VH-VL binders against q0atu2. Designs and how they scored, part 14

Target 1, 119 residues: q0atu2
Amino acid sequence: MLDKKARIRTSREYRNVFEKGKRLSGRFLIIYYVENALDNNRFGFITNKKIGMAVIRNRIKRQLRAIVREYQGQVKNKHDIVLVARAGIGKSSFEGMEKDYIAIMKKAGLFARNANKID
Short names: E, the ipSAE of ESMFold2; O, the ipSAE of OpenDDE; V2, 0.75 times the mean of E and O plus 0.25 times the DockQ between their complexes.

## First folded at step 27 (VH-VL; framework fv_recibokibart)

Design rec40 (at its last look DockQ between E and O 0.06; V2 from the best seeds 0.00; counts 0 for: pae O 8.5 > 2, placed apart)
Fold by OpenDDE, look of step 27:
Structure rec40 (fold): chain C 119 residues (1-119), chain A 122 residues (1-122), chain B 108 residues (1-108)
Amino acid sequence: as target 1 above (119 residues)
Amino acid sequence: QVQLVQSGAEVKKPGASVKVSCKASGYTFTRYYMHWAKQAPGQGLEWIGEINPKSGNTNYNQKFQGRVTMTRDTSISTAYMELSRLRSDDTAVYYCARDLYYGQYYEYFDYWGQGTLVTVSS
Amino acid sequence: QIVLTQSPGTLSLSPGERATLSCRASQSVDSNYLHWYQQKPGQAPRLWIYGASSRATGIPDRFSGSGSGTDFTLTISRLEPEDFATYYCQQYDSEPWTFGQGTKLEIK
């Protein structure tokens, strides 16, 4: 799902989201989001050293990608969205992380209100 | 013990459809993506598509788009791949493969079915 | 799509020798999403190396993986008879997920 077209890849693209986008904070995530001129959504992921060792950062990044991938069909189109992992995410369960993602995306108006985890 | 058991070999005529099943056991079926791969005789592996058993959402290789349909029955932990409008070059062994997508580990195909031979001939 | 080209197509060696298998990507691939599989005739593929350099469970330490960017390598330090098989690299970086065409490691 998260192929090249669905990813924010350049520093300029990231900068645009940070400078022009809106920001919302959840328990484990901060999202920056801005409307784009494309026909698809693009996602970026930021995991820094405050989360923990590289192995932890990499695991968190993979988990966030999995979450975004699973709910991609429920996200409002034409947005660039950057997910920034907060320090406490390293101790969070996958389910907790997923719940936080859904909550913050709903608050941002990027996620359908009826969207939820099934099973 | 994780196991993926596929349905038996199929022989079909050109233009027909085939539906291969993959029954999973030894783990929570809805917690892993299920992938399908094609391997023509003496050739390499080709990714066909994936399905999220929880939601039923699918992603297909555009090469098979319009001819492949992936479904699942969660009540019996079984995934299905249906390929329609069969042609001779569809003759191959088809595999289902489990993908650990929760991210605790790397995303890879850690368990495979034994494969299902589909022969398309007039 | 990302094309993975493996070389050589066939590698003929004897037990005890060192084997080096190459996998080249048409564009950069995150090493965390470059994997290797082993397949023997009449059997399904089996995960062998994941994340470019990590051995799957039960894989002997004579196997090692390395590489980054567009160039990846699978190395067998001392071949055992059971190591002769076909090895495929795979990328899980960008859709569609793709495999190399394989390297057949056969006994000389």
Scores: ipSAE 0.014, ipTM 0.654, lowest interface PAE 8.5, mean pLDDT 90
Fold by ESMFold2, look of step 27:
Structure rec40 (fold): chain C 119 residues (1-119), chain A 122 residues (1-122), chain B 108 residues (1-108)
Amino acid sequence: as target 1 above (119 residues)
Amino acid sequence: QVQLVQSGAEVKKPGASVKVSCKASGYTFTRYYMHWAKQAPGQGLEWIGEINPKSGNTNYNQKFQGRVTMTRDTSISTAYMELSRLRSDDTAVYYCARDLYYGQYYEYFDYWGQGTLVTVSS
Amino acid sequence: QIVLTQSPGTLSLSPGERATLSCRASQSVDSNYLHWYQQKPGQAPRLWIYGASSRATGIPDRFSGSGSGTDFTLTISRLEPEDFATYYCQQYDSEPWTFGQGTKLEIK
């Protein structure tokens, strides 16, 4: 479960991430991300109707939220991040989605560096 | 109708740079990613990279990283691709192509420019 | 990088014949992200088949696509004179996005 302040809420907020942010594609996910002016991260999730019926889309969103919650402590602060499910996500396992998320978040440089290392 | 009109052919010497333009019409320029591709004579197509016209954010094929720069001017709905330190194997037709912005079930290049021939010769 | 290998390189056929064009990927490609483009000399590529099997707007019924995993096929059931061109497969599954080297369909 993500805290209320860690959720992207409005269509305008989502559109801001899409329009101003960078994007990276993984096997099952696309992430869009942009710095925000807050002290925290916010996450949004999108599944297209063509992925499947509402039950299927809601299950995928629930799985993605669980993945994000598991790794949220490793994410650099001050980012709005939207996860968009790709068409192939319905064929993925939870583990497959998780590995994909980790890989694209690392490629985006969104996981925090160890604070004890010298720059 | 959606159209992408590119700048004319260019002849360059090795070591020079070239900047190709792609003017969009018939749609909202800032709502769609623009991509660039290379087609060397008698060869297939090679993806160079993409730009978000609204933000100016880019993502390049690693093969071209360090030599390619993509920009745009939203006031005239025009995207640009600049390739530096030209070599003879950069001789090719360069295309711009429109992508879908986000969230579509199918991701593909739906409209292409007519191409710009760049010839690199000593 | 996913390498797409098309075969044959050149296919010489007459109008009325059936054409079969192959695209093989170096690793699995989700069929939703496998596309075909047609290109005639001096022209830009045109989207032809998307998602492995869906025809783009205005593409005739004689064109069909199929395949999954690493093997994909474009079939033209009965060639018309306007069908002679080069066809490229393209994957939008994994960056960098890659194209096959093309199959040139020539009139014999």
Scores: ipSAE 0.382, ipTM 0.815, lowest interface PAE 3.8, mean pLDDT 89
ESMFold2 (binder alone), look of step 27: mean pLDDT 92; pTM 0.941

Design rec41 (at its last look DockQ between E and O 0.67; V2 from the best seeds 0.00; counts 0 for: pae E 7.2 > 2)
Fold by ESMFold2, look of step 27:
Structure rec41 (fold): chain C 119 residues (1-119), chain A 122 residues (1-122), chain B 108 residues (1-108)
Amino acid sequence: as target 1 above (119 residues)
Amino acid sequence: QVQLVQSGAEVKKPGASVKVSCKASGYTFTRYYMHWAKQAPGQGLEWIGEINPNSGNTNYNQKFQGRVTMTRDTSISTAYMELSRLRSDDTAVYYCARDLYYGQYYEYFDYWGQGTLVTVSS
Amino acid sequence: QIVLTQSPGTLSLSPGERATLSCRASQSVDSNYLHWYQQKPGQAPRLWIYGASSRATGIPDRFSGSGSGTDFTLTISRLEPEDFATYYCQQYDSEPFTFGQGTKLEIK
């Protein structure tokens, strides 16, 4: 769903975000974010075994990618951003995850003005 | 065994600052967020904020923004919380608490320091 | 922010009795992030119940937690003398993370 250059792909890249970045918790998501040395943003997605079986985790990951893709043009550049699904995310709706993402990204100062698409 | 040992009690005057330490042992200090909480005499607990011990990045409860500074020294596995412009209602026990490492997210405060009494009196 | 309101403020009971402590949230809280702590005077809080219903290490099975949404309870089936303390609920669901004001469980 996201262009290749907009993805966090290696263990080293993920580790950098977790070790150097800031963390903000939402209802269904946690984001970790750090400024990068690129001209673009990169996104990573983490689901852990507490969420459910692999098919469930993969479905959640695909839903999060779709949400990120919808709003990626509104995200300030030069950031590596990892979305971590919280244990209760499987009980949420797609719309609930989307609202949570928008709120967290605004709190982080990563969204442009009037980025709320779910109102 | 995980241990969090805090610095001793302090008496301060209004307008001063206090810096409380929390020395960690029995685990990898840089892998778990450290939180701080306030408990005024006879009152409940109030979350102050958190620090990533590896990066030093912080996130504060808005109520304390501008008066609190959290730092750490990784060489001695110690977290610090400094509260400035002290008022009489800052008299409280201050606790450090470890956030459980859970891969890439945290769930609850599993270990607490013994607390540090800070008394603010004129 | 999410306000947690505990009731009753003080609960006076005798050893052997059943205790029920209530925690109500101003907004829905994911039960995986609703926790209970026990605190005795002059001591640090101790994690007691996590994820609404899971006992922390070493906590006796007479303690049970339940609830979802905005309503959560902590139940002690048969009170022992050591159980008399203050109990706090806490949410780790939404920043700022908040605690209830506590229920003091005291000897009648």
Scores: ipSAE 0.036, ipTM 0.707, lowest interface PAE 7.2, mean pLDDT 88
Fold by OpenDDE, look of step 27:
Structure rec41 (fold): chain C 119 residues (1-119), chain A 122 residues (1-122), chain B 108 residues (1-108)
Amino acid sequence: as target 1 above (119 residues)
Amino acid sequence: QVQLVQSGAEVKKPGASVKVSCKASGYTFTRYYMHWAKQAPGQGLEWIGEINPNSGNTNYNQKFQGRVTMTRDTSISTAYMELSRLRSDDTAVYYCARDLYYGQYYEYFDYWGQGTLVTVSS
Amino acid sequence: QIVLTQSPGTLSLSPGERATLSCRASQSVDSNYLHWYQQKPGQAPRLWIYGASSRATGIPDRFSGSGSGTDFTLTISRLEPEDFATYYCQQYDSEPFTFGQGTKLEIK
């Protein structure tokens, strides 16, 4: 699990990212991202009830947190990033989610140039 | 009721620039992304890009990257699309269209402007 | 980018007949992000079907949408005079968002 310091936790923090951040749409994810005034990145996760039952939504969140954790060391610092799960993500494999995350983050220019382990 | 009213027709020379406006009413302007689309005469629709009216952040179709600039004036709920270095194949009707604010399951263009004809000819 | 190909290009029918419009995607599209728009000459497009199968507000029940993956269909069970227009499919699955080239439904 992500460190507490690496989490977006309040409604105000989420709203700030949605209102002021940039948006990029992938197949399974939409990311909203904005620079913060901190020395670390913070991540937020949104899953709509339409995705499925609570157990499904929790699974998706767990998987997304795992993906974000895996690549957190390669992400440019000082960003608040919210991952919004899109329709169909519940039918996606973990690898599919990971691939989509990497593609979107690359397009956003949020990975360091010399980052390793990026597909 | 929601309305998007665009500026009038434009006639431009090749190499010039055109700026089309889209005034929104009947809803909170800053809570919905605004999109722009191109429709050449007798042709289909082409997506140009989007803007977040609250932040001013934009995403453009790579086809128009470097020539298109989307802006907004929140004080008058108006979005703008400027296209530079115009050429003959830029002749088209340009539409603004409203989208959702947050990423939701159904993301579509539910309201459209009436369109603005831009003619590029020497 | 995802290319949407509509067929036929032109469909000539009479009022009362059944119309079937096809939209084929170059790659799989999530049905929640496949939409249809109606456009009449001199007018802006209007949202007609969203999420492949949901009618927009005020759209008659003679219109229906179906499909998944790469094949989608818009069906009009019994054509009314006001139904003759051009219909476009559109995907919001991935950027850049794209439209089909349209099917013109005209009176025979």
Scores: ipSAE 0.248, ipTM 0.814, lowest interface PAE 2.4, mean pLDDT 91
ESMFold2 (binder alone), look of step 27: mean pLDDT 93; pTM 0.942

## First folded at step 28 (VH-VL; framework fv_recibokibart)

Design rec42 (at its last look DockQ between E and O 0.83; V2 from the best seeds 0.00; counts 0 for: pae E 3.7 > 2)
Fold by ESMFold2, look of step 28:
Structure rec42 (fold): chain C 119 residues (1-119), chain A 122 residues (1-122), chain B 108 residues (1-108)
Amino acid sequence: as target 1 above (119 residues)
Amino acid sequence: QVQLVQSGAEVKKPGASVKVSCKASGYTFTRYYMHWAKQAPGQGLEWIGEINPNSGNTNYNQKFQGRVTMTRDTSISTAYMELSRLRSDDTAVYYCARDLYWGQYYEYFDYWGQGTLVTVSS
Amino acid sequence: QIVLTQSPGTLSLSPGERATLSCRASQSVDSNYLHWYQQKPGQAPRLWIYGASSRATGIPDRFSGSGSGTDFTLTISRLEPEDFATYYCQQYDSEPWTFGQGTKLEIK
C-alpha cells in the first residue's frame, strides 16, 4: 500500500495536476504529471463506471497500485502523478498494464537514471 | 457557441517558417487541449500534436518533432502552430481542433477550425 | 501505429439508398476510442459518431455506427442530399492518433 503522504487525496490536488501538468497516453493508461513542492512523490488513481462493475474497477485499482508500488523507488522525486485508467484496461492483463506503465513513465522521463529494463 | 477561427492562407518558399493562429471563443479556452492536424492535397488527415493551453505543455507526433512548435496566448484565447524548414510536401491545409480535458472517457475532436492553407513553392 | 483502412474508397449512390462504410483497424481498437467525422469540400471535418456508435449532437438518427475489435461500420439508412461527403474514421486508442484515408460518398 502507498504511504498516506504519497497519495493525492483532494479534488484540489487532482485539479492542480490536470491544470498544470503534462499528459501522455498509452493503450490502457493516461498519466498526468507535474512537479510538486514536497520531498516526495504522490500518486492518484482514476477509474470510471464505463470500465465495468465495481468489483472489476476495484481489482484494476489494486493492480495499478501494485505496479506503482513495485516501481516507485525508480521514480524521480517531487512529482504528483495521476494514473487514469482507459476503458480498454478491463481487457488488459496485469502484465499488459505493467508494460504500458513502464513505457509511459520512460517516455515521460520520470524514471531515475539508474532505472532500466529490470527494477 | 464554440468557434475556432484560424488565420488566413499563407504562401511560403522552401526553408522558411509559417505560424498559424487559432482563436477560440464560446468556451473556457484553458480547460480544453488544442490539437493540430495536417491534410495534404488528396490525402487524409494526420495528427501533428497537442498543447495544454493552461500550462503551455505540448506533445508532438514524432514525425514532426524538431520542426513544430505549439504555443498559445491565454489573454486572447489563441493557439499557435509554427512549422519550420518548410518543404514542398508541407503544402497542406492545417486545422486546429478541440479535445476534451481531464482525461474523460471519450477523447475526440468535437470542434475544428476552418483550416489554413499553407502553400510552399518556389 | 494503428492503421485504419476504409472501404470502399468511393461509394456512388442515389438519395434514398442505404450506405454502408467500413473501417478496418490493423490492431484491435477499443470501441470507446473509435470515432467518425464528416467532411465536405472546402470545409473542416465535423464530429459525427463517437465511441463507435454514439451520434454527436444534432446528427440525424438515420446514421448509425457499430463494430468492435478491428471491424467498424457507419451505416446511413436512407440517404439525403446533404449526406454526400467524405467520412473518416479515427482512433484514440494508441499514439500516434490516426485517421482512415476516407470514404467519399458521391451522388450518381
Scores: ipSAE 0.372, ipTM 0.790, lowest interface PAE 3.7, mean pLDDT 88
Fold by OpenDDE, look of step 28:
Structure rec42 (fold): chain C 119 residues (1-119), chain A 122 residues (1-122), chain B 108 residues (1-108)
Amino acid sequence: as target 1 above (119 residues)
Amino acid sequence: QVQLVQSGAEVKKPGASVKVSCKASGYTFTRYYMHWAKQAPGQGLEWIGEINPNSGNTNYNQKFQGRVTMTRDTSISTAYMELSRLRSDDTAVYYCARDLYWGQYYEYFDYWGQGTLVTVSS
Amino acid sequence: QIVLTQSPGTLSLSPGERATLSCRASQSVDSNYLHWYQQKPGQAPRLWIYGASSRATGIPDRFSGSGSGTDFTLTISRLEPEDFATYYCQQYDSEPWTFGQGTKLEIK
């Protein structure tokens, strides 16, 4: 799991990202991202009931956290990033989810130029 | 109660610019993304781009990238779309349309402006 | 981009008849992000069906939407005079968001 310091935890923190951040929509994910005043990145995760039952939503969150953790070192510093799971993500494979994450993060320009884990 | 009221029809020469306004009322302007769409005469609809009225951040259709600029004035709950270097095929009715602010809900255009006709002719 | 193709281009029917409008996507679209709009001449589009099968507020139950994958359908069980208009499907699945070219439902 992500370290506590790498997680968006409060409603206020989430609201700040939504209100001030940029938005990009992928097939399975929408990301909201904004620069923060910290030396580290923070990630937030939102699922809605359209995805499915609680057990499915929790699985999706677990998978998203795994993906974010895998590529965390490749993301530019000083960003708050909220991942909103779209309804279709429930039918997606892990690989499809990962591919969508990489694509949308690239489009957002959030990966470091010297990143070596992204295709 | 939700209303989007757009500015009046425009007639422009090729190469000129046009700026269309969309005034929102009946809801909190800064809490909903605003989209713009193009409809050429007798044709379908084409998405131009979106703006976050609170932050001013925008995303444009690549087709219009470099020619379109979306802005807003939160003090008067008004969104603007400016299209530059106009050409004849820019002749169309342009619509503003509201979308939900956060992606945790359904994503569609639930309210539309009445449209603004822009005519580009030499 | 995802291309939505609607058929037929024009549908001529009489009040009381059943109307079936098709929207085909060039690639799979999640049903939650397939929407229909109604537009009458000189007016803006109006949200009609969202999420493939959910009626927008105030939409009569004679309208229904169905489909999944690449094939979606809007059905009007019994046409009323006010139903004659152009209907557009739209996908909000993948950017850029796209619309079908529309089906004009006209009175025979």
Scores: ipSAE 0.363, ipTM 0.846, lowest interface PAE 2.0, mean pLDDT 92
ESMFold2 (binder alone), look of step 28: mean pLDDT 93; pTM 0.942

Design rec43 (at its last look DockQ between E and O 0.68; V2 from the best seeds 0.00; counts 0 for: pae E 3.6 > 2)
Fold by OpenDDE, look of step 28:
Structure rec43 (fold): chain C 119 residues (1-119), chain A 122 residues (1-122), chain B 108 residues (1-108)
Amino acid sequence: as target 1 above (119 residues)
Amino acid sequence: QVQLVQSGAEVKKPGASVKVSCKASGYTFTRYWMHWAKQAPGQGLEWIGEINPNSGNTNYNQKFQGRVTMTRDTSISTAYMELSRLRSDDTAVYYCARDLYYGQYYEYFDYWGQGTLVTVSS
Amino acid sequence: QIVLTQSPGTLSLSPGERATLSCRASQSVDSNYLHWYQQKPGQAPRLWIYGASSRATGIPDRFSGSGSGTDFTLTISRLEPEDFATYYCQQYDSEPWTFGQGTKLEIK
């Protein structure tokens, strides 16, 4: 799991990202992102009931956290990033989800230029 | 209660610019993305772009990229769309429409302005 | 971009009849981001159906939406005089957001 310091935890923090950040939509994810005043990145995750039952939503969150953790070191510093799961994500494979994450993060320009783990 | 009131009709020459306003009321202006759409006479709708009224961040349809500028004045809950280097095919009714930008909710255009006719003729 | 093609272009029916409007997407669209709008002459579009199958506030239950993937349908079970208008489908799935060309529902 992501370290506590790498997680968006409060409603205020989420609201700040939504209100001040940029947004991009992918196939399975919508990301909202904004620069923060910290030395680390923070990630938030949102799933709604349309994705499926609680068991499914929790699985999706677990998978998204795993993906974010995998690429965390390659993301530009000083960003708050909220991942909103779209309804179709419930039927996606992990690989498809990962591919969508990478694509949308690239489009947002959130990966470091020297990142070598990005396909 | 929610209202989007747009500025009046405009007549412009080719090559000129036009700036259309959209004043919002009945809701918190900064909590909804504002979109703009184009509808040529007797034609369908075309998305132009969007603006986050709180941050000022914008996304434009590539078709209008370089000619459209969206801004806002939060003090008066007003969004603006400026289209430059006008040509005859820019003649259309332009609409503003709001969209809640909290990703956990549906994203659609639930309220629209009344539209602004822009006529471009030599 | 995703192209939405509506059919028929014009639908001529009488009050009391059933109307079926089609919206076909060039690629798969998440049903949660497929919407329908109604527009009457000289007026702005009005949200009618959202998320493929949910009626907007104040929309009569004679209207229904269905579909998934690339095929979506708006159905009016029994036409009322006020239902005659142009209906547009819209996708908010992939940028740029796009509309269908519209189906004009006119009185026969």
Scores: ipSAE 0.058, ipTM 0.765, lowest interface PAE 3.1, mean pLDDT 91
Fold by ESMFold2, look of step 28:
Structure rec43 (fold): chain C 119 residues (1-119), chain A 122 residues (1-122), chain B 108 residues (1-108)
Amino acid sequence: as target 1 above (119 residues)
Amino acid sequence: QVQLVQSGAEVKKPGASVKVSCKASGYTFTRYWMHWAKQAPGQGLEWIGEINPNSGNTNYNQKFQGRVTMTRDTSISTAYMELSRLRSDDTAVYYCARDLYYGQYYEYFDYWGQGTLVTVSS
Amino acid sequence: QIVLTQSPGTLSLSPGERATLSCRASQSVDSNYLHWYQQKPGQAPRLWIYGASSRATGIPDRFSGSGSGTDFTLTISRLEPEDFATYYCQQYDSEPWTFGQGTKLEIK
């Protein structure tokens, strides 16, 4: 669902974010993030095998990608951002993951001005 | 063999600062976040904050924000925690602790330093 | 901040007895983020139980952990002399990461 240029793809790219980036933990997610030299953001997703079977992990990845896509226009540019699913994510709803993402992205200062959905 | 070796005990007066060191060996220092915790005499543990040893990025417990500074020197695999404007209730053993490599399922402190006693007395 | 309250503060028992240590959280903690550490005088804490119920490497099977939500328990089925120490629960669910105040397990 995300454009190919908006994806973190290689092990080296992931490692760069982990080794040079900041991190913030929410209830269901950890984000790692670092400035990049591009004109755009790139997103990566990690789900450990212990979270569940492949069907469950793929569902979680799809849900996280949908959340990221929904808010990507509000994310400050020039960042590589990796979302790591925490052990508790299997107990979350889509809405729970979404709220968690919004909260940690705000705390990271990665949303410009106002990034919440408006009522 | 993972080891975290801390600097020796310190005696300080109120209002001074203390800088505790934590030297790592047996692993790639820059790949694991380092944490610091406080244990007052006869009390439980209190998390102070964390540092990414590669980038120097930090996150602090709000209780210590403004008085704590965490740094590191990657050339000697050493993390530092400096606590300023010391008070008598800062008398405690201070520990460094390593969390797990990123992307792991469980999140806990797997290795701890031996502790550094800091005594603040008038 | 999640407050972890351990009880009892001190538990006096003899070798061979069963010990039950309680950890109660001020709000729900996902069991995967609830851990137990053992600490002996003059030593650093050691990871003992992680994820509420999993033993760390080398921990004897007489130690078992259980619980969910706000109530967690560490049980030692038959105390050995080496088990007398202080035990702390710790949560890695919500920042700031917090520890209980400890239960000192002492020989009667």
Scores: ipSAE 0.404, ipTM 0.808, lowest interface PAE 3.6, mean pLDDT 90
ESMFold2 (binder alone), look of step 28: mean pLDDT 92; pTM 0.940

